# Ledger of designs, part 508: VH-VL binders against q0aze0

Target 1, 268 residues: q0aze0
Amino acid sequence: MKIILVNNRFKENTEKKAQEIAGQLSALNVEVIIDNGLDEPYAGTVDFIMVLGGDGTMLRAARRYGQRAIPVLGVNMGTVGFLSNIEINELAEYLPLILREEYSLEARMMLEVAVFQQQSLLTRVFCLNELLLRSNSPRMLSFALEISGQKLEPYRGDGLIVSTTTGSTAYSLSAGGPIADPQLDAFIVTPVASHIINKRPLVVSPEREISLHLLEEREAIIGIDGQIKMDFGAENRVLIKRAPHPLLMVNLKAKPFFTSIDRSLQRQ
Key: E = the ipSAE of ESMFold2; O = the ipSAE of OpenDDE; V2 = 0.75 times the mean of E and O plus 0.25 times the DockQ between their complexes.

## First folded at step 25 (VH-VL)

Design TA7 (framework fv_inotuzumab; at its last look DockQ between E and O 0.72; V2 from the best seeds 0.74)
Fold by OpenDDE, look of step 25:
Parts: structure tokens; sequence; C-alpha cells
Structure TA7 (fold): chain C 268 residues (1-268), chain A 123 residues (1-123), chain B 112 residues (1-112)
């Protein structure tokens, strides 16, 4: 068995813990690769991924490895989030189950984000939470939204979020988007500070495609899961689809998603 | 308008503690982490640590571990840095700075800064 | 800790001059998915530091066009195409790819 441990570069405790876990797993004849983001993703065959940290770390892991259809377990290390399944102090208890592959999987839809310059593909990224289009200046953006070839009225505002249902409890929520059941596949299109009063979020079928482009010569930024930034101008367009593969999240124990929502709302 | 307003200058004796505050306004408090950076006389900028206002997680430079405590009060949008066992070498201007955060992810780009707080440690 | 070394430590220049400051890190600052956490700050006495450039080459909104950043891996540069009176200050680069966050020692730009 080969396992990747993904940790957070800013949290020394996660690094230390990763090393500790690696030692324990090695003693059990399990090969371990530690991924703190400083190196390229491990290209070899892997059986399991453990994410040591919070939701941000999980998102990085999802972007790096999600397309490989590898079980991913979120192990929380004392942070607030929605994407971890067990706590670090529970790992020892569940380790035998992991090694025996006695767990359930929950498929989470990911986004396929393609950024183009004219007809040329600049980059393609898979992400678990959302794409954000935002202004790179204090001025509002004007941009066009197309859904399955249907052109909506131009958007004017600070930006736009296209989120998965998993991402509905992230930035989309802060922008006034709906909370969605993560077991549901859908796009959530949430305006950010729209100039149009009562511009409502859209819930869109995962079978549709979403296209964005600017209607004016402005500087904007595409953000992916709050971690990747790309310049976005008038010559660019972004195409968003459902990723061909979902993230396979390991479910070792039931997590009360809906009860956790109340906690999250109290913070906002 | 985004603003970070720090507490006033402090004069402390060696061995004492100091607690500096940084009040944030003009943005969603828990969408950004707050870091602390200091500058001793004649020296450069030195990162002390940071706090994720959403999760409460703290990140301290090793040399300050055990002496520094950062806390966040979401109700007042204020972050605090407490430094104990003060030494003469701790004499510096202390700055708070905003950093975009996304859960446990820190961008570590300080786009807004407080005005600074002079902490003088002398016998 | 990752060492970040700026060069020069100080320089004298006149208004209108082209100024280049370099920042070299002891390790590559490239992080996951190609991100590089290198930023530049301007600091004047009695004032708070000011962000100029982030992500190596991204200019903060409101920062004059005369400021630009470039580089990759371990070598980075801040360029002021035409130095203005308000640009006399100490400049710092910052890396955040590696823990802990570290600054360069600073480059003082003085009036010639």
Amino acid sequence: as target 1 above (268 residues)
Amino acid sequence: EVQLVQSGAEVKKPGASVKVSCKASGYTFDDYAIHWVRQAPGQGLEWIGGINTYTGDTYYRRKFQGRVTMTADTSTSTVYMELSSLRSEDTAVYYCARDESYFDYLDATFDYWGQGTLVTVSS
Amino acid sequence: DVQVTQSPSSLSASVGDRVTITCRSSQSLVYSEGSTYLSWYLHKPGKAPQLLIYDVSRRLSGVPDRFSGSGSGTDFTLTISSLQPEDFATYYCLQATHFPITFGQGTKVEIK
C-alpha cells in the first residue's frame, strides 16, 4: 500500500505529525509520500491520500490528485471546516480500517475550469469549491455570463462565483449564495456585490456549461479555491464544466453536515 | 475603507508583558488573517507570527514560541498580540498586517498595515 | 529558515533614475501549482510598510506603473523605471513559500 500525506506548510504541527504518521505507517510496511506543496505532485501509483489540516489543505489535495480517482481522507487538526471526516486523535482508531480498505466513499463533484486566450487554452484546472472572477481594481466589472449557450443579461459588480455544492459553504455563502447539500451535484452561480439590486444566485444543472468573459477592457483576476490566481482580461474567456471525475472523499464516520451549518452561520 | 488601527505606545520593564491590539474595519474580519511584524531600531522587518481569524489557528515564528500569544475577538474585530518576558531586544515598532485567508490557507501577502506601535523595553 | 538576501543593501540615486533591487532566496520559492509567494514592500520612517508587488509581478492596485516585479525560482527583482521623490525609502522583499515567513534585510534607496 502507498499513501500520500498532504500537510500545510504554515503549520509545523502538521509537518511533524506527517513525519510521525509516516514512521508509523512505514513500520506497517506502508510506503508514504509527504506532500507539503513544495514539490510536484507525486506521479506514481497511490492507493490512499490523507490530508492533515483544514479545508484549504483539502482543496489543494483535491486539485493535485482529485483527477486520479484516489480515496482522500480529511484529517482535521483542530481547525474549523467542512471537509474533514475524522480528527487527528481518531486516526489511530481508524487506521486499521484504512489499511483494510473498509470505508465508504462519497463522490463530490468538482469543477473543470478552462481559461482561454482567444482560441488558445491557457490553463485547465480541476477544483473542489469554486471559481471566482473579481476586479483587480476598485472599479466594478462588466462581464457576460452564458449558460449552455444562453446569454444572460450582462453582469455588473465586483465579481462572480461559480461554486460546487461542496463550495456552497465557502466563499459563495459569504457572498449570499445558498447552502447546498454536498450530496447534490449542481453549480451555484453567486454574484459578488452586484450593481443590480436583488440579483439572485442561480442553481444550475451540472450538465450545463458556464462561460464568462469581460465586456470591457479591464483587469480582472480568476481565483480558484482561494489559492490560485490568474490574470483575466478582455481577451480571455473561462469555460466551466463538471469535472469528468468526482473527488472520492473517504467516509469513516458520519459527519453531521447540517448541524455544522448552524455553527458556521453563527460565525458569520 | 480598510483600516487597521493599533493601540498606543508602550513602555515596559524587562521581564514584563505587553499586549498590543489591532482593530480592523472596512472589511469582513474573519475573511483575513492578521500577522504581526516588528522593526527594531536600525534593523529590518521581522515576522513574528499570524492568526487566522476564522479558525483561530496561530502561526508563530519559533524564536517567539512560548513568549507570544495572539488572539482574535470577532465581536470587536480586534486582534491582540501579547509578548511576555520582555527583553531590551524586544524594543521595536510592532505592526499588524492583513493577509487574505481561505480556511487554513494563508496567502501571506500583506496588503494593509496598522500604523505601528512602539514598544520600549528599558530598565 | 529560508534566507532572503537583497542587493544592494543601499544605493544612491537621483530623481528619474532607473533603480533595480534584487532578492535572492536560499531555496526555490515555487510552491504548489506554480505559485510563488514573493512580495515587495516600501517602508518609510514613521510610516507603515506598503505593499507594492505580490506574486512576483502583480502590482497592487493604486501602485504606480513605474514599479514592476520580475523573477522566478530563487532570483527576483524590483524595478523602478523612473525614481520619484516619494520613492526614497527602504524596500523589502518577503517570501512566504516556506515557513517561517522571512524578509530580506532591506535596500535603502537614498538621494544622491
Scores: ipSAE 0.784, ipTM 0.906, lowest interface PAE 0.7, mean pLDDT 93
Fold by ESMFold2, look of step 25:
Structure TA7 (fold): chain C 268 residues (1-268), chain A 123 residues (1-123), chain B 112 residues (1-112)
Amino acid sequence: as target 1 above (268 residues)
Amino acid sequence: EVQLVQSGAEVKKPGASVKVSCKASGYTFDDYAIHWVRQAPGQGLEWIGGINTYTGDTYYRRKFQGRVTMTADTSTSTVYMELSSLRSEDTAVYYCARDESYFDYLDATFDYWGQGTLVTVSS
Amino acid sequence: DVQVTQSPSSLSASVGDRVTITCRSSQSLVYSEGSTYLSWYLHKPGKAPQLLIYDVSRRLSGVPDRFSGSGSGTDFTLTISSLQPEDFATYYCLQATHFPITFGQGTKVEIK
């Protein structure tokens, strides 16, 4: 059995814990690969991914490995989050189930994001929470949104969020979007500080294809899961659709989603 | 109007401790981590550590591990840095700086800074 | 610790000059999916540092366009295309790809 253990780049304090866990797993003849983000993602076949950290670490794991249809377990080390399933002090208790592959899976929709310069593909990335288009200057953006070839009236404002239902409690919520059940597949399209009064958040079928481009020269940024940034200008276009594979989240304990949204609402 | 306002200058004897405050305003406190950076006289900038205000997690440069404690009080939007066992080499201006965080992920870019707090350690 | 070394340590220049400051890291600063946590700060005596450039080349909103950043991997450059009187300061690069976060030693820019 081969497991990827994902942790974050501020690894001085977490590296010792990750090595302890890797040692425990190796003693059980489990091959462990540690991914702290400094190396290229492991390219070989792997059976399971264990995320040691909070939602930010899970987002990186999802971007790197989510399209491989590999079970991903969030292990919380005391950090508040939506995507952890068990606590670190429970890992020993659940290890036998993990090793026997006796767990259920919850599918979470991901976005496939393709960024172009004119007709040339610049990059293709996947994300679990959202794509954010935002101004990178004091001036507002003017931009076009198309949904399955249907061009909406132009947008003017600070930007736009295209979110999964999982991402509905992140930037989308702060911008006025709805909280969505993460078991649903949908796009949530949330304007950011729209100057156009009638631009409401939209909930859109996951079968649609969403396109964005600027209508005038401006400095803008595309943000992916709040962690990856790309320059975006009038020469660029981004296309967004449902990713071919969802993230397969391991469920060992019942998920308390609806009670946990109270923390998100309190920040509003 | 993002603002980080630090407590006033301190004069301390070797072996004492100092606690510097950094009060934030004009933004959502829990969306940003707070880091501490110092500059001793005639020297460059030195990163001390940081605290993720959402999670409470702390990150200390090894040189300061065991002497520094950072805490956050969400109810007052204030971060504290306490440095103990002071030595004359700790004489410096201490700055707090904010760093965008996304849940428990840090950008590690410092877009707004406090005005600085001079700590003088003299025997 | 990953150290970043700036060059030169000081320089004198006239208003209107093009100024170039380099920052060299002993390890690659590339992180997950190409993120590179290299930033540039301006620091004047008696004032707090000010962010100019983040992620190698991204100018903070409101920073004049005469400031630009470039580079990749281990070698990075801050350029001031036409030096202005208010640009007299010490400039620092900072890397945050590797723990701990480290600053360069600084480059003092003095107007002749």
Scores: ipSAE 0.704, ipTM 0.865, lowest interface PAE 1.8, mean pLDDT 89
ESMFold2 (binder alone), look of step 25: mean pLDDT 93; pTM 0.951

Design TA8 (framework fv_inotuzumab; at its last look DockQ between E and O 0.79; V2 from the best seeds 0.00; counts 0 for: pae O 5.9 > 2)
Fold by ESMFold2, look of step 25:
Structure TA8 (fold): chain C 268 residues (1-268), chain A 123 residues (1-123), chain B 112 residues (1-112)
Amino acid sequence: as target 1 above (268 residues)
Amino acid sequence: EVQLVQSGAEVKKPGASVKVSCKASGYTFDDYAIHWVRQAPGQGLEWIGGINTYTGDTYYRRKFQGRVTMTADTSTSTVYMELSSLRSEDTAVYYCARDESYFDYLSNTFDYWGQGTLVTVSS
Amino acid sequence: DVQVTQSPSSLSASVGDRVTITCRSSQSLVYSEGSTYLSWYLHKPGKAPQLLIYDVSRRLSGVPDRFSGSGSGTDFTLTISSLQPEDFATYYCLQATHFPITFGQGTKVEIK
C-alpha cells in the first residue's frame, strides 16, 4: 500500500507530524511519499492520499492528484476547514479503518481548464473551487461568455468567476453567487462588479462547455483556486468543462455541510 | 483605498516589550495575511513573521521565536505584533504588509504596506 | 535558510540608462505547478517599501512598464529599461518559496 502525505510548506509542525506518521506507516509496511509541493508530483501508483492542513492544502492535492481517482482524506491541523474530515489527534483511532479501506467516499466535481493562444493549447489545469477571470489594470474588462456555443450578451466589469458547487462558498459567494450543495454537479457563473445591471449569477449543467475571451485588448489574469495565475489577453481564450474524474473525498466521520454555512455568511 | 495604519513611535528600555498595531481598511480583512518586516539603521529589510487572519496561524522567523507574538482581531480589522525582551539591536522601523491568502494558502507578495513604526531601544 | 544574493550592492546611472539588478538564490524557487515566489520591491528613505514585480515577471497594476522581471530557478533579474529621476531608490528581491521568507541585501541605485 502506498500513501501520499500532502502538507503545507511553511508549517514546521506539519512537516514533523508528516515524518512521524510516515514512520508509523513504514512500521506497518506501508510506503509513504511526502508532498510539500517542492518536488514534482509522484507519478507512480498510489492507493490513498492524506492531506495534513487546511482547505488550501486540499486544493493543491486536488489539482495534483484529483484526476487519478484516489481516495483523499482531509486531516485538520487545528485550523478552520470545510474540506477536512477528521482532526489530527483522531488519526490513530481511524488508521485501522483507513488501512482496511473501511470508509465511504464523497465525490466532488472538478473543472478542467484549457487556455489557448489562437488555435494552440498553452496549458491545461484542473480546479476544485473556481476559475477567476480578472482585470490586471485599473480598467474594466469587456469579455464574451459562450455556453456550449451559445453566445451571451457581452460582459463588462472587473471579471467573472466560474465555480464548482464546492467553490460556491469561496470567491463566488463574496461576489454575490449562491451557496450550493456540494453534492450537486453544476457550474456557477458569477460576475464580478458588473457594469451590466442585469447580469445575474447562472447555474449551469455540468455537461456544458464554457468559453471566455476578451472583446478588447486588456491585461487580464486567470486565477485557479486562488493559487495559480496565468496571463490572459485578447489573443487568448479559455475553455472550461467538467473534469473527467471528481475528487474522491474520504468520509470517516460525519461533517454536516448545512450546519457550517453560518460561518461562511459571517465572513461577508 | 486600501490602507494599513500603524501605531506611533515607541521608546523602550532593554528588557521591556513593545506592541505595535496595524489597522487595515478598504478590503476584506480575512482575504489577506499580515506580515511584519523591519529595517534597523544602516541595514536592509528583514522579515520577522506573519499571521494568517483567516486561520489564525502564525509564522515566525527562528531568531524571533519565543520573543514575538502576533494576533489578529477580526472585529476591528487589526493585527498586533508584540516583541518582548527588547535589546538595543531591536531598534528599527517596523512595517506591516498584507499578503493575499486563500484559506491556509499564502501568496507571499506584499502589495500594500503600513507607514512604519520606529521602535527605539536605549538605556 | 535560503540565501538570496543581489548584485551589485550599488550602482550609478544616468537618466535614460538601462539598469539591471540580479538576484541569485541558494536553492531553486520553483514551487507546485511552476509557481515561483520571487518579488522585487523599491524602498525610499522615509517611505514604505513598494511592490514592483511579483511571481518573477508579473508587474503589479499601476507600476510603470519600464520595470520588468525575468529569470527562473535560482537566477533572477530586475530591469529598468529607461531610468527616470524618481527611480533613485534601494531595490530588494524577496524569495518566499521557502521558509523563512528572505530578502536580498539590497541594491542602491544612484542617478549620476
Scores: ipSAE 0.738, ipTM 0.883, lowest interface PAE 1.6, mean pLDDT 90
Fold by OpenDDE, look of step 25:
Structure TA8 (fold): chain C 268 residues (1-268), chain A 123 residues (1-123), chain B 112 residues (1-112)
Amino acid sequence: as target 1 above (268 residues)
Amino acid sequence: EVQLVQSGAEVKKPGASVKVSCKASGYTFDDYAIHWVRQAPGQGLEWIGGINTYTGDTYYRRKFQGRVTMTADTSTSTVYMELSSLRSEDTAVYYCARDESYFDYLSNTFDYWGQGTLVTVSS
Amino acid sequence: DVQVTQSPSSLSASVGDRVTITCRSSQSLVYSEGSTYLSWYLHKPGKAPQLLIYDVSRRLSGVPDRFSGSGSGTDFTLTISSLQPEDFATYYCLQATHFPITFGQGTKVEIK
């Protein structure tokens, strides 16, 4: 068995824990690779991914490895989030089950985000939460939204979020988007500070395709999962589709998603 | 308008503790982390640590671990930095700075700063 | 810790001069997925530091276009195309790719 441990480089405790866990797994004849983000993703075949940290770390892991259809377990280390399944202090208890592959999987839809300059592909990324288009200045953006070739009225505002249902509890929520059941596949299109008062978020079928481009010469930024940023101008367009493969999240125990919603809402 | 307003200057004896506050306004408090940076006389800027106001997670530089405590009060949009066992070397201007946070990750770009708080440690 | 070294430590210049400040890191500042967390700050005595450039080359909104950032890997540069009176200050680069976050030692730009 080969396992990748993904941790947060800014969390010293996760570094230490990763090393500790690696040692334990090695003692059990499990090959371990530690990924703290400083190196390129491991290109070899692996059987399991263990994410040590919070939701941000999970998002990075999903982007790096999600397309490979590898089981991914979120192990929370004292953070608040939605993407971890067990706590670090529970790992020892569940480790035998992991090694025996006795767990269930939950498929989470990911986004396929393609950014173009004219007809040339600049980048393609798979992400778990959302794509954000936002202004790079205090001025509002004017941009076009197309859904399955249907052109909507131009959007004016600070930006737009296209998220998965998993991402509904992330930035989309802060922007006034709906909370969605993560077991549901859908796009959530949430305006960010729209010029149109009460412009409502859209829930869109995962079978549809979403396209964005600017309607004026403005400087904008595309953000992916709040971690990747790139410049976006009038010559660019973004195409969003359902990723061909979902993230396979490991369920070792029941996740109290709806209970956690109440907690999240108290912060809003 | 985004503002970070820090508490006033402090004079402390060696061995004492100091707690500096940073009150944030003009933005959603828990969407941004707060970092602390200091500058000793004749020295450069030195990162002390940061706190994710959403998760409560703290990030401390090793040399300050055990002596520094950062806390966030969402009800007052205020972050605190407490430094204990003060030494003469801790004499510096202390700044708080805003940084975007995304769950357990930081953008690590400080776009807004407090006005600074002078902490003097002397016998 | 990742060492960040600025050069020069100080320089004298006149209004209108082109000023170049270099920041070198002991390790590559490229993080996963191509992100590079390198930013530049201006600091005047008695004032709060100010962000100028982030992500190597992105100028903060409101920052004059005479400021520009470039570089990759371990070598980064801040350029002031035409120095203005208000630009006399100490400049710092900051790396945040590696923990802990570290600043360069600073470059003081003085009036010639």
Scores: ipSAE 0.023, ipTM 0.614, lowest interface PAE 5.9, mean pLDDT 90
ESMFold2 (binder alone), look of step 25: mean pLDDT 90; pTM 0.934

Design TA9 (framework fv_inotuzumab; at its last look DockQ between E and O 0.70; V2 from the best seeds 0.00; counts 0 for: pae E 2.7 > 2)
Fold by OpenDDE, look of step 25:
Structure TA9 (fold): chain C 268 residues (1-268), chain A 123 residues (1-123), chain B 112 residues (1-112)
Amino acid sequence: as target 1 above (268 residues)
Amino acid sequence: EVQLVQSGAEVKKPGASVKVSCKASGYTFDDYAIHWVRQAPGQGLEWIGGINTYTGDTYYRRKFQGRVTMTADTSTSTVYMELSSLRSEDTAVYYCARDESYFDYLGDTFDYWGQGTLVTVSS
Amino acid sequence: DVQVTQSPSSLSASVGDRVTITCRSSQSLVYSEGSTYLSWYLHKPGKAPQLLIYDVSRRLSGVPDRFSGSGSGTDFTLTISSLQPEDFATYYCLQATHFPITFGQGTKVEIK
């Protein structure tokens, strides 16, 4: 068995824990690769991914490895979030189950984000939470939203979020988007500070494609999961689709998603 | 308008503690982390640590671990930095700075800064 | 800790001059997915530091066009194409790729 441990470079405790866990797993004849983000994603075949940290770390892991259809377990290390399944102090208890592959998987839809310069593909990224289009200046953006070839009225505002249902409890929520059951597959399109009062978020079928481009010569930024940033201008367009593969999240312990909503709302 | 307003200058004796505040306004408080940076006389900028206002997670530079405590009060949109066991070497201007945060991750760029707080440690 | 060394430590220049400041890190500042967390700040005495450039080359909104950033890996440069009177200050680079966050030692740009 080969396992990747993904940790947070800013949290020394996660580094230390990763080393510790690696040692334990090695003692059990499990090969371990540690990924703190400083190196390229491990290209070899692996059987399991363990994420040590919070939701941000999970998102990074999802972007790096999600397309490989590898089980991913979120192990929370004292943070608040929605993407971890067990706590670090529970790992020892569940480790035998992991090694025996006695767990269930929950498929979470990811986004396929393609950014183009005219007709040329600049980058393609898979992400678990959302794509954000935002202004890179104090000025509002004007941009076109197209859904499956249907052109909507131009959007005017600070930006737009296209989120998965998993991402509905992230930035989309802060922008006034709906909370979605993560067991659903859908796009959530949430305006950010729209010029149109009460412009409502859209819940869009995962079978549709979403296209964005600017209607003016302004500088904007595309953000992916709050971690990747790209310049976005008038010559660029972004195409968003459902990723061909979902993230396979390991479910060792039933997590009360809806009970955690109240806690999240207290902070929003 | 984004603003970070810090508490006033402090004069402390060696061995004492100081608690500096940074009140944030003009943005959603818990969407951004707050960092603390200081500058001693004749020296450069030195990162002390940061706090994720959403998660409450703190990140301290090793040399300050055990002496520094950062806290966030979401009800008042205020972050505090307390430094204990003060030494003459701790004499500096202390700045708070805003940084984007995303869940358990700190950002990477300090886009807004407080006006600074002079902390003088002298016998 | 990752060391960030600026060069020069100080320089004298006149208004209108092209100024170049270099920042070298002891390790690559490239992080996951190609991101590089290097930013530049301007600091004047008695004032708060000011962000100029982030993500190596992105100019903060409101920052004059005369400021530009470039570089990759371990070598980075801040360029002021035409120095203005208000640009006399100390400049710092900052890396946030590696923990802990570290600044360069600063480059003081003085009037000749």
Scores: ipSAE 0.314, ipTM 0.752, lowest interface PAE 1.6, mean pLDDT 91
Fold by ESMFold2, look of step 25:
Structure TA9 (fold): chain C 268 residues (1-268), chain A 123 residues (1-123), chain B 112 residues (1-112)
Amino acid sequence: as target 1 above (268 residues)
Amino acid sequence: EVQLVQSGAEVKKPGASVKVSCKASGYTFDDYAIHWVRQAPGQGLEWIGGINTYTGDTYYRRKFQGRVTMTADTSTSTVYMELSSLRSEDTAVYYCARDESYFDYLGDTFDYWGQGTLVTVSS
Amino acid sequence: DVQVTQSPSSLSASVGDRVTITCRSSQSLVYSEGSTYLSWYLHKPGKAPQLLIYDVSRRLSGVPDRFSGSGSGTDFTLTISSLQPEDFATYYCLQATHFPITFGQGTKVEIK
């Protein structure tokens, strides 16, 4: 059995804890590979992924490994978020269940994002939360949104978010989008500071294909999960669709999603 | 308009504490981390630490660990940095700065800064 | 701590000159998916620092085109293609790939 431990580059004690766990498991033929983001992702076969950290560390794990259909467990190291399942001080209690595969899996939809320059594919990436198209200047954008070949009236504003339901509590929420049940599969399309009064957030079938391109030359950026940035100009377009595989999140402990959203909202 | 407005200058004696505030406006407060950076007279810029304003998680440079505390108050959109056991070498201008890296790691994009707060430590 | 060392520590230049400042890191600054957290700041006495360039080469909105950044791995450069009167200041690089975040020692650009 081989597991990847994904950790935060700023938290050294995660490596010490992983080494302690690996030592306890060596007699059971369980290998631990550490991924702190500074090296290329591990390319070999893996049975399980443990994420030590908050939501940002889970996002990196999802981008690197989410398409491999490997169970991923979020282990919280002190920051409360939406993507962890257990606390680090509970890991020893749950480890026997992990080894015996006595857990359920929750599928979380991911986005497949393909960026083109003219007609040529420039890059393809996956994300768990959202794609953000935003202006990279004080000037607003004019851009086209197409959903399965259906061209909507032009957008004008600071940008647009295309999120998963998992991403509904991230930047989409700040831009006025709805909180969505992460067990649903959908795109949530949320305008950012739209100057067009009738551009409301849209909830769209995950079977649709979403296309974006600029209608005039402007400096823009595509952001992926708030962590990856790409230049985006009038020569580019982006195609967004449901990724071939969902992230398979391990469920060992009940997470009270709906009561937790009260705590994540500001009081005022 | 994004603004970070800091509290006014402070004069302190050695051994005292100082608490500097940084009030944010013009953006969604808990989407961005806040860092503190100082510059002592005749010296370069020095990073002190940062705080995730949504979770309250903090990261301190080790030389300040045990003397610095950063807190965030989302209801007032204000971050505080408290430095205790002040020494004369803590005399500096202290800046807060906004960082685009919201999630559980820190980035390099300090796009908006407070005006600075002079803290003078003298007898 | 990862050290970032600027060169030169100071320089004298005239309006219109091309200025280059280098920043060398003791370790690679490459992070996940090729992200490289190196930025450049301008600082004048009595004012807050001002971000010019982030992620090695990305110019902040509103920063004039005469400022550009380049480099990879451990070696990075800020270039001012034609120095203007308002550009006389101290410049700092910053790395955020490794904890703790560190600034270079600064490069003071003075009028000749």
Scores: ipSAE 0.555, ipTM 0.814, lowest interface PAE 2.7, mean pLDDT 87
ESMFold2 (binder alone), look of step 25: mean pLDDT 92; pTM 0.948

